# VH-VL binders against NAD kinase (nadK), part 170

Target 1, 268 residues: NAD kinase (nadK), of Syntrophomonas wolfei subsp. wolfei (q0aze0)
Amino acid sequence: MKIILVNNRFKENTEKKAQEIAGQLSALNVEVIIDNGLDEPYAGTVDFIMVLGGDGTMLRAARRYGQRAIPVLGVNMGTVGFLSNIEINELAEYLPLILREEYSLEARMMLEVAVFQQQSLLTRVFCLNELLLRSNSPRMLSFALEISGQKLEPYRGDGLIVSTTTGSTAYSLSAGGPIADPQLDAFIVTPVASHIINKRPLVVSPEREISLHLLEEREAIIGIDGQIKMDFGAENRVLIKRAPHPLLMVNLKAKPFFTSIDRSLQRQ
Key: E = the ipSAE of ESMFold2; O = the ipSAE of OpenDDE; V2 = 0.75 times the mean of E and O plus 0.25 times the DockQ between their complexes.

## First folded at step 16 (VH-VL)

Design LL4 (from JJ8 with heavy chain L101K; framework fv_patritumab; at its last fold request DockQ between E and O 0.93; V2 from the best seeds 0.83)
Fold by OpenDDE, fold request of step 17:
Structure LL4 (fold): chain C 268 residues (1-268), chain A 121 residues (1-121), chain B 113 residues (1-113)
Amino acid sequence: as target 1 above (268 residues)
Amino acid sequence: QVQLQQWGAGLLKPSETLSLTCAVYGGSFSGYYWSWIRQPPGKGLEWIGEIYHEGSTNYNPSLKSRVTISVETSKNQFSLKLSSVTAADTAVYYCAREGLKHWTPYGMDVWGRGTLVTVSS
Amino acid sequence: DIEMTQSPDSLAVSLGERATINCRSSQSVLYRSYNKNYLAWYQQNPGQPPKLLIYWASTRESGVPDRFSGSGSGTDFTLTISSLQAEDVAVYYCQQYYTTPRTFGQGTKVEIK
């Protein structure tokens, strides 16, 4: 068995824990790769990914490995979030199950984001939560939204979020988007400070494609999961689709989504 | 390793339609742009066009009116048609893959062996 | 279209000596977000398809000898062969893949002096 431990190099406690866990796994004849985000993603084949940290670390892991159909376990290390399944102090208890591959998997839809220079592909990014188009200035943006070839009325506002159902409890929620069942596949299109008062978010079929481009000669930004920033100008186009492969999240312990979100909302 | 095999008629008369096919072996067809490039004898390289595995195409404006690139995903094949050929279309035609590093294009990393197409009266 | 211009058209270099090929694009091929230049170098031997040597202006493709190096940014790029070998006799092309249509330089023929 070969396992990747994903941690955050900026969180020393996660690094230390990764080393400790690596030692334990090595003693059990498990090959371990530690990924702290400094280097390129490990290109070799692996059987399991363990994410040590919080939601942010999980998002990074998803972007790096989510399209490889590898089970991904979130191990929470003292943070509040929705993407971890067990606590670090529970790992020893569940480790035998992991090694025996006695766990269930929950498929979570990811976004495939393609950025173009005119008609030329610049890059593709897979992400678990959302894409954000946002103004890089105090001025509102004018941009076009197209869904499966249907051109909507031009958007005017600070920006737009295209989120997965997993991401519905992230930035989309703060922007007034609906809370979605993570077991449901769908796009959530949430306006950010739209010029149109009470502009409603859209729930869009995962079978559709979403296209964005600016309608003015200005520079904007694309944000991915709140961690990646890209420049976005008039000559750029974004195409958003359902990723061909979902993230396979390991479910070792029951973690009810709706009770969790309800608790979280009560704290706000 | 990924390999491209291409075939088609190598001798044409003026006004005929060039037809070439490229087949992908040893790797995924999905997720890539597939290109046709040609090279007249003793000259440089000219990009003809590309097709995504889902069927979207981009053509060189210089050839757009005469070029059709199509894909047959079930066979991992894509094809080139160039209509109304003239002597100027005599060239070695290559199929190629636009390679991806971390889902970012980095150049044509896999090429077919090329097919000489001669247009002669 | 982005025009690619190489210089020189032909280059004769003694074995073991440095060969330098320049390539200029009519527009910048730098993707600022990634800080990557969408510029590739190819080597072509007679009767063979082009072979990718350098991508993103300065990264060697797998299997390419370390005597090959690429440099430059924006619109000006250089391919350098630090010590020319007999097997390096070929035509070299630069190519931009920042926009469509893809465009190539006219090629530089490298020969042994």
Scores: ipSAE 0.922, ipTM 0.969, lowest interface PAE 0.5, mean pLDDT 95
Fold by ESMFold2, look of step 16:
Structure LL4 (fold): chain C 268 residues (1-268), chain A 121 residues (1-121), chain B 113 residues (1-113)
Amino acid sequence: as target 1 above (268 residues)
Amino acid sequence: QVQLQQWGAGLLKPSETLSLTCAVYGGSFSGYYWSWIRQPPGKGLEWIGEIYHEGSTNYNPSLKSRVTISVETSKNQFSLKLSSVTAADTAVYYCAREGLKHWTPYGMDVWGRGTLVTVSS
Amino acid sequence: DIEMTQSPDSLAVSLGERATINCRSSQSVLYRSYNKNYLAWYQQNPGQPPKLLIYWASTRESGVPDRFSGSGSGTDFTLTISSLQAEDVAVYYCQQYYTTPRTFGQGTKVEIK
C-alpha cells in the first residue's frame, strides 16, 4: 500500500507530525510519500491520500491529486473546517480501518478551469472551491458571462465567483451566495459588488459550460481556491466545466453538515 | 507509450479531396488537442489545424476555407479533409499531439510517421 | 499570427564545436503568470518526423542529450549544441504554441564543416 501524506511545510506542527505518521506507517509496511508543497506532485501510483491540516491544505491536495480518483482523508490538526473528517488524535483508532479500506467515500464536485489566449489553451487548473474573476485596479470590470453559449447581459462590478457547492461556504458566501449542500453537483455563480442591481447569484446545472471574458481592456485576475493567481486581460477567455473526476473524500466518522454549519462558519 | 498511426490515400488528382485518418494508441485521447501538420518536399513545416477531443477546432487561416478536421472519440481517431487540392498540396502530412505537462501546453510531443500525399499534374 | 524567423538558414560547424541557432517571434510568447515561454525546438532527420528537443524555451525533453540547450525569453530565443556530433546533422525548427495558428520557423539546416 502506498500513501501520500500532504502537509504544509510552513506549519511546523504538520511537518513534525507527518514524519511521525510516516514512521508509524513504515513500521506497518506501508510506503509513504510526503508532499509538503515543496516539490512537484508525486507522479506514481498511489492508493490513498492523507491530508494533515486545515481546509487550505485540502484545497492544495485536491488540485494536485483530485483527478486521480484516489481516496482523500482530511485529518484535522487543531481547527475544524469543512473538509476534515477525523482529528489527529483519533488517527491511531481509525488506522486499521484505513489499511483494510473499510470506509465510505463522499464525492465532491470539482471545477475544470481552462484559460485561453484567444482560442489557444494556456493552461488547465482544477479546483475544489471556486474560480474568482476580479479587478486588479480601483476600476470596475465590464465582462461577459456565457452559459452553454447563452450570453447574459453584460456584468459590471468588482468581479464574479464561479463556485462548487463545496465552495458555497467560502468566498461565494461572503459575496452573498447561498450555502449549498456539498452532496449536490452544481455551479454557484455569485457577482462581486455588482454595479447592476439585478445580477443575482445563479445556481447552474453541472452539465453547463461557463465562459468569461472582459468586454474592455482592464487589469484583472483569475483566482483559484484563493491560492493561485493568474493575470487576465482582454485577449483572454476562461472556460469552466465540471471536472472529469470528483474529489473522493474518505468518511470514517460522521460529520453532520447541517447541524455543524454555524460552528464551522465561525472558524473559517 | 503513446503512438500515432496514420493512413489515407497517397495519390490524388487536382480538385479532389485529401482524406487522412490518425489513430491514437497507448494513451488517453481525452483532454488533448490533436494536430495536423504538413511539409512539402524539401520545405518547412506548416501547421494545418487542431481539434479538441470534444470537437472544437482551430484552423490555419491560410487553409481554413478548404480544411475540415473531425474526431471519432469512441475510436480514438481524428481525421483531416482538405478539399480542392492542387499540386501545391503535395506534402508529407503528419498528425501530432499537442502535449501537456501538469495540464500546461509544452509543444508537440508525439508525431505520426507521416503520409506522403502527391497531387498529380 | 505570430511569425517565427530563424537565423541562419544553414550552418556549417566542425565536429565538436558549438552550433548556435537563433529564433525570433514577431510578438511575445511568454505566459507571464507561469513565467513560461511557449516556445519549442524540434530536430528533424531526413525521412523522419520532427522530434521535440526543447520546450518552454529552455527545458530538455526526456532522452535529449545534455549538449542541447535552449535559452531566451519573450521574442528572442537560442538553441545551442555545445559540441556537435555527427548524429546532430539535421534541420532544426523553432515553434510557438502561445497562439493559433501554431507557427514554425523556416528551419535551420546544420551540417558538418
Scores: ipSAE 0.725, ipTM 0.884, lowest interface PAE 1.5, mean pLDDT 91
ESMFold2 (binder alone), look of step 16: mean pLDDT 94; pTM 0.958
OpenDDE, look of step 16: ipSAE 0.904; ipTM 0.958
ESMFold2, fold request of step 17: ipSAE 0.658, 0.668, 0.665; ipTM 0.858, 0.862, 0.863
ESMFold2 (binder alone), fold request of step 17: mean pLDDT 93, 93, 94; pTM 0.957, 0.956, 0.957
OpenDDE, fold request of step 17: ipSAE 0.922, 0.919; ipTM 0.969, 0.969

Design LL5 (from JJ8 with light chain Y34F; framework fv_patritumab; at its last fold request DockQ between E and O 0.93; V2 from the best seeds 0.82)
Fold by OpenDDE, fold request of step 17:
Structure LL5 (fold): chain C 268 residues (1-268), chain A 121 residues (1-121), chain B 113 residues (1-113)
Amino acid sequence: as target 1 above (268 residues)
Amino acid sequence: QVQLQQWGAGLLKPSETLSLTCAVYGGSFSGYYWSWIRQPPGKGLEWIGEIYHEGSTNYNPSLKSRVTISVETSKNQFSLKLSSVTAADTAVYYCAREGLLHWTPYGMDVWGRGTLVTVSS
Amino acid sequence: DIEMTQSPDSLAVSLGERATINCRSSQSVLYRSFNKNYLAWYQQNPGQPPKLLIYWASTRESGVPDRFSGSGSGTDFTLTISSLQAEDVAVYYCQQYYTTPRTFGQGTKVEIK
């Protein structure tokens, strides 16, 4: 068995724990790769991914490995979030189950984001939460939204979020988007400070494609999961689709989504 | 390792339609742009066009009116049609893959062996 | 279209000596967000398809000897062969893949002096 431990190099406790866990796994004849985000993703075949940290670390892991159909376990290390399944102090208890592959999987839809220079592909990114298009200045943006070839009225505002249902409890929620069941596959298109009063979010079928481009000669920003930033100008286009492969999240312990979100919202 | 095999008629008369097919072996067809490039004898390289595995195409404006690139995903094949050929279309035609590194294009990393197409009256 | 211009058209270099090929694009092929130039170099031997040598202006493709190097950014690029070998006699092309249509330089013939 080969396992990737994903941690955050900027969080020393996660690095230390990764080393400790790596030692334990090695003692059990498990091959371990530690990914702290410094290097390129491990290109070899692996059987399991363990994410040590919070939601941010999970998002990074998803972007790096989510299209490889590998079970991904979130192990929370003292943070509040929705993407971890067990706590670090529970790992020892569940480790035998992991090694015996006795766990269930929950498929979470990811976004496939393609960024173009005119008609030329610049890059593709797979992400678990959302794409954000936003202004790079205090001025509103004008941009076009197209869904499955249907051109909507031009948007004017600070920006737009295209989110998965998993991402519905992230930035989309702060922008007024609906809370979605993570077991549902859908796009959530949430305006960010639209000039149109009461501009409502759209819930869009995962079978559709979403296209964005600017309607003016200005520079904007694309954000991915709140971690990746790309410049976005008039000559750029973004195409968003459902990723061909979902993230396979490991369920070792029952973690009711609606109970968790209700508790989280009550604290705000 | 990924290999491209291409085939088609190598001798045409003026006004006929060039037809070439490229088949992908040893790798995934999905996720890539597939290109056709040609090279007249003793001359440089000219990009003809590309097709994504899902069927979206981009063509060189210089050839757009005469070029059709199509894909048959079930066979891992894509094809080139160039209509109304003239002597100027005499060239070695290559199929190629736009390689991806971490889902970012980095050039044509795999090429077919090329097919000489001669247009002669 | 982005025009690619190479210089020189032909180059004769003694064995073991440095060969330098320049390539200029009519428009920048730098994607600033990634700080990567969408520029590739190819080697073509007679009767063979082009072979990818360098991508992103300065990264060697797997299997390419260390004597090959690429440099430059924006619109000006250089392919360098630090010590020319007999097997390096070929035509070399630069190519941009920043926009469509893809465009190639006219090629540079490298020969042994």
Scores: ipSAE 0.919, ipTM 0.969, lowest interface PAE 0.4, mean pLDDT 95
Fold by ESMFold2, look of step 16:
Structure LL5 (fold): chain C 268 residues (1-268), chain A 121 residues (1-121), chain B 113 residues (1-113)
Amino acid sequence: as target 1 above (268 residues)
Amino acid sequence: QVQLQQWGAGLLKPSETLSLTCAVYGGSFSGYYWSWIRQPPGKGLEWIGEIYHEGSTNYNPSLKSRVTISVETSKNQFSLKLSSVTAADTAVYYCAREGLLHWTPYGMDVWGRGTLVTVSS
Amino acid sequence: DIEMTQSPDSLAVSLGERATINCRSSQSVLYRSFNKNYLAWYQQNPGQPPKLLIYWASTRESGVPDRFSGSGSGTDFTLTISSLQAEDVAVYYCQQYYTTPRTFGQGTKVEIK
């Protein structure tokens, strides 16, 4: 069995814990690859991904590995969020079930984000929470939103968020979007500081294609899960679709979404 | 490894339609752009166009009025049609894959062997 | 359209000596956010399809000998063969994939002197 341990080298105690856990797994004849974010994602075949940390570390793991259909377990190391399943002090208790593959999986929709220079693809990026289009200056943006070829009236404001239902508790919430059940597949489109007061958040079918482009020459950026920034100007456009594969989140311990909302929001 | 096999008629008369097919073996069809490129004898390379696996196309503006690229995703095939050919369309025609590394394009990494198409004068 | 211009059109180099091919694009092919130039080099041996040598201006494709190297950024690029071998006799093309249409340089024929 081969496992990736994903950690965050910027968290004070995480690196030492990752080495300790790797040692315990190696003693059980489990091959361990540590991904601390310094190197390219591991390209070889693996059976399981263990994320040591909070929601930010899970977001990186989802971007790196989410399209590979590998089970991903969130292990909380302090701050409780929306994406961890067990606590670090419970890992030894659950490790036998992990090794026997005795767990269930919860599918979480991801976004496929394609960024273009005119008609030419620059890259695709997958994300678990959201794409943010925002100004890269004090000036507001004027931009166009199209949904499956249907042009909405132009937007003007600080930007726009296109999130998954999982992302509904992240930036989208702060911008006035609804909390959504992460079991649903949908896009949530939330304006950021809109100058146009008739622009309300939209909930959109996951079968739609969403595109964005600027209507004026301005400096903007595309943010992915609050962790990746890409230049976005008048020559660019972005196309957003449901990703081909959901993130497969491991469920070892019941963690009901609705009863945990208040607690999780205090930490995120 | 990924391989491209191409076929089609090699000799045409003026005004006929050039028709070539490229089949993809040993790899995924999904997620890639698939291109046609031509090379007149003794000359350089000219990109004709590309198609995404779901069917969207980009064509060289110089040929757009005469070119159609289509895809048969269920058969892992894509095809080129070039209408109203003349002697100027005589070339070796290649199919190619637009390569991806970490979901980012890096050039044409797999090519077909080429098909010489001659248009009589 | 981004025009790609190579120089020289042809060159003859003694075995074991350095060959240098230049390529200029009419417009930058650098995407700043990734610090990547959307520029490739191909080798075409007689009677064969082109073969990818270098991508993102400076990264060698798998299986390409280390005597091949690419350099440059933005609009000016260089392919270098540090020690020419007999099998390197070919035509070399640069190509941009930053925008459509995809465009190639006119080619540089490399021969043994």
Scores: ipSAE 0.688, ipTM 0.867, lowest interface PAE 1.6, mean pLDDT 90
ESMFold2 (binder alone), look of step 16: mean pLDDT 94; pTM 0.958
OpenDDE, look of step 16: ipSAE 0.914; ipTM 0.966
ESMFold2, fold request of step 17: ipSAE 0.651, 0.647, 0.654; ipTM 0.857, 0.859, 0.860
ESMFold2 (binder alone), fold request of step 17: mean pLDDT 93, 93, 93; pTM 0.957, 0.957, 0.957
OpenDDE, fold request of step 17: ipSAE 0.918, 0.918; ipTM 0.969, 0.969

Design MM1 (from HH21 with light chain S91T; framework fv_oberotatug; at its last fold request DockQ between E and O 0.95; V2 from the best seeds 0.83)
Fold by OpenDDE, fold request of step 17:
Structure MM1 (fold): chain C 268 residues (1-268), chain A 123 residues (1-123), chain B 107 residues (1-107)
Amino acid sequence: as target 1 above (268 residues)
Amino acid sequence: EVQLVESGGGLVKPGGSLRLSCAASGFTFSNAWMSWVRQAPGKGLEWVGRIKSKMDGGTKNYAAPVQGRFTISRDDSKNTLYLQMNSLKTEDTAVYYCTTVPKYDKFLAFDIWGQGTLVTVSS
Amino acid sequence: DVQMTQSPSSLSASVGDRVTITCRASQSITRYLSWYQQRPGKAPNLLIYKASNLESGVPSRFSGSGSGTDFTLTISTLQPEDFATYYCQQTYERPWTFGQGTKVEIK
């Protein structure tokens, strides 16, 4: 068995723990690759991915490895989030389930985001939570939203979020989007400070395609999962699709989503 | 009410075949991992095999004594678990139980059992 | 395969007695150990999971302890309905194996 340990090099505790776990796994004749984000994603074949940290680390792991159909386990290291299944102190006891492949899987839809300059592809990324288009100035954006060839009325506001159901509890939630069942595949299109008061979010079929482009010559940015940022102008367009492969999240413990989210919201 | 009900047991000759069924009710069967356990007359319990849910890949694993002869399957639309037994041997004589295998929190303990069905292999 | 050895194979006890059954694994199974009760002519019932967790609906007089290779099932005060055969099971690795059973008989 070969396992990737994903951690955050900027968090010393996760680095230390990754080394410790790597040693333990090696002692069990498991080959281990540590990915702290410093280098390019490991290109070789692996059987399992453990994410040590919080939701941010999981998002990075998903972007790096999510299209490879590898089971991904979130191991929480003291943060509050929705993407971890067990705590770091539980890992030792649950390790037999991992090594013996006695775990459950939950498929989470990911986004395929393609950014173009005219007809040229600038970048293509897969992400677990959302794409954000927002103004890079105090002025509102004017942009076109198209869903599967259907052109909606021009949008004016600070920006727009296109989120997965997984991402519904992330920035989309803060922007007033609905809470979505992670077991459901759908796009959530959430306005960010629309000039239209109470502009409603859209729940869109995963079979649809979403396109965005600016209608005015203004500076904007594209954000991916709050971790990737790129400039976006009038000559650019973004196309969002369902990723070809979902992220395979490992479930070792029961984690009821709705009771968890309810509890989490009460604490805010 | 959560319930498992086995059926299909009976008398069969060595080398024969038999298919057992386990009807599930009272819980979401399609999400459940299931197992077969057998108990020879007057003997202890022996794990036969386990099948995962479809969403978890439907992986099947068997005990060595039945490997290659027995096949576990499921029909989620009917909430039914099956055990196809081929090339039966006298040592396969036992009461066969179907059980649930919780995915979470119980470290794979078998928490729900059927009443069992008797399979007798005799010439 | 992991071998599970129970002791004793049988014991006689009276109502009200404290009963202790042990189970030993041939290798460490951490806490991947469950206990079952099987009454005559009935299917087994789960009593304890994760070595020490009481299954819902099981009387509190049942308790489990241990980790690694040595495990214990204890009935603090034996009741008439507790006369049965008890099995330990490891689910640490396949094949999942049971102990040979301990029959608790009335003295």
Scores: ipSAE 0.901, ipTM 0.957, lowest interface PAE 0.5, mean pLDDT 95
Fold by ESMFold2, look of step 16:
Structure MM1 (fold): chain C 268 residues (1-268), chain A 123 residues (1-123), chain B 107 residues (1-107)
Amino acid sequence: as target 1 above (268 residues)
Amino acid sequence: EVQLVESGGGLVKPGGSLRLSCAASGFTFSNAWMSWVRQAPGKGLEWVGRIKSKMDGGTKNYAAPVQGRFTISRDDSKNTLYLQMNSLKTEDTAVYYCTTVPKYDKFLAFDIWGQGTLVTVSS
Amino acid sequence: DVQMTQSPSSLSASVGDRVTITCRASQSITRYLSWYQQRPGKAPNLLIYKASNLESGVPSRFSGSGSGTDFTLTISTLQPEDFATYYCQQTYERPWTFGQGTKVEIK
């Protein structure tokens, strides 16, 4: 059995712990690949991914590996987030379930984001939480939103968030979007500081295609999961679709979403 | 409130076939992992096999003595678990129990049991 | 395969007695051990999971202990309804195996 162990190289405790866990697994004849973010994602066949850290480390793992249909377990190393399932001090106790594949999987929708320059594809990326379109200057943006070819009235404001239901508790929430059950597949479209009062957050079928482009030349940025940024201008448009594969999250413990909302939000 | 009811047991000759049913109520059957356990009269308990929920991949696992002869299946629309038993042998004579296997919190302990149905394989 | 060996195979006891049943695994199963009670003519029911956790609705006179290879079920004050056969089970690895049972009989 081969496991990727994802950690955050900027958190010394996680790097040390990753080495300890790798040693324990090696003693059980489990091959371990450590991914601390410095190297390219491991390209070979892998059975399982273990993420040591918070939601940010999980977001990176999802972007790197989420389209490969590999089970991913979040192991909390400190502040409890929305994407961890067990605590680090419980890992040894749960290890037999991991090694014998006696666990449940929960599919989490991901976004496929395609950025174009004019008619030419510039890049394609995947994300777990959200795409953010925002102004990169003091001036507001004027931009168009299309949903499956249906043009909405123009937006004017600081930007727009297109999130998954998993991302509903991230930036979308701060911008006024609803908390969504992550078992739903949906887009949540949340305006950021809209100048237009009647622009409410929208919940949109995952079968739709969402398109954004600027109506005026302005400096803008596309942000992905709060971790990747790219410039966005009047020559660009972005197309957002449900990704071909969901992130397959491993559940070893029941952590019911609704009974834990208050506690999880307090720890963010 | 939570209930498992087995049916379909009876007398069959060696080499015969039989299908057992387990009707579930009082819980969300489609989310559950289910197992079969058997007990020869006057003897101990023997795990037969387990099926995961469809959302968890529907994986089926069997004990060696029944591998290739028994098939576990489920119909989530009817809240029913099945055990298809083929090529039956006299050593398959047992009371067959349907059980749940919690996927969380109990380390796979079998928490809910039906009352069982008797299968007798005799010449 | 992990073999589970219970001792004793049977015992006679009186109401009020403290009863101890042991279960030994052929290899470490950590705490992947459960205990079941089966009254004559009835289905088994779960008593203990995770070696020591009491199932909901099970009286507190039942307790479990152990980790690794050696496990114990204790009934602190035997009651008339406790005359039954008790089974341990490992769920550490497939095939999930039971002990051979311990019959607790009235003396």
Scores: ipSAE 0.696, ipTM 0.870, lowest interface PAE 1.5, mean pLDDT 91
ESMFold2 (binder alone), look of step 16: mean pLDDT 95; pTM 0.962
OpenDDE, look of step 16: ipSAE 0.884; ipTM 0.951
ESMFold2, fold request of step 17: ipSAE 0.688, 0.650, 0.657; ipTM 0.871, 0.856, 0.857
ESMFold2 (binder alone), fold request of step 17: mean pLDDT 94, 95, 95; pTM 0.959, 0.962, 0.962
OpenDDE, fold request of step 17: ipSAE 0.900, 0.901; ipTM 0.957, 0.958

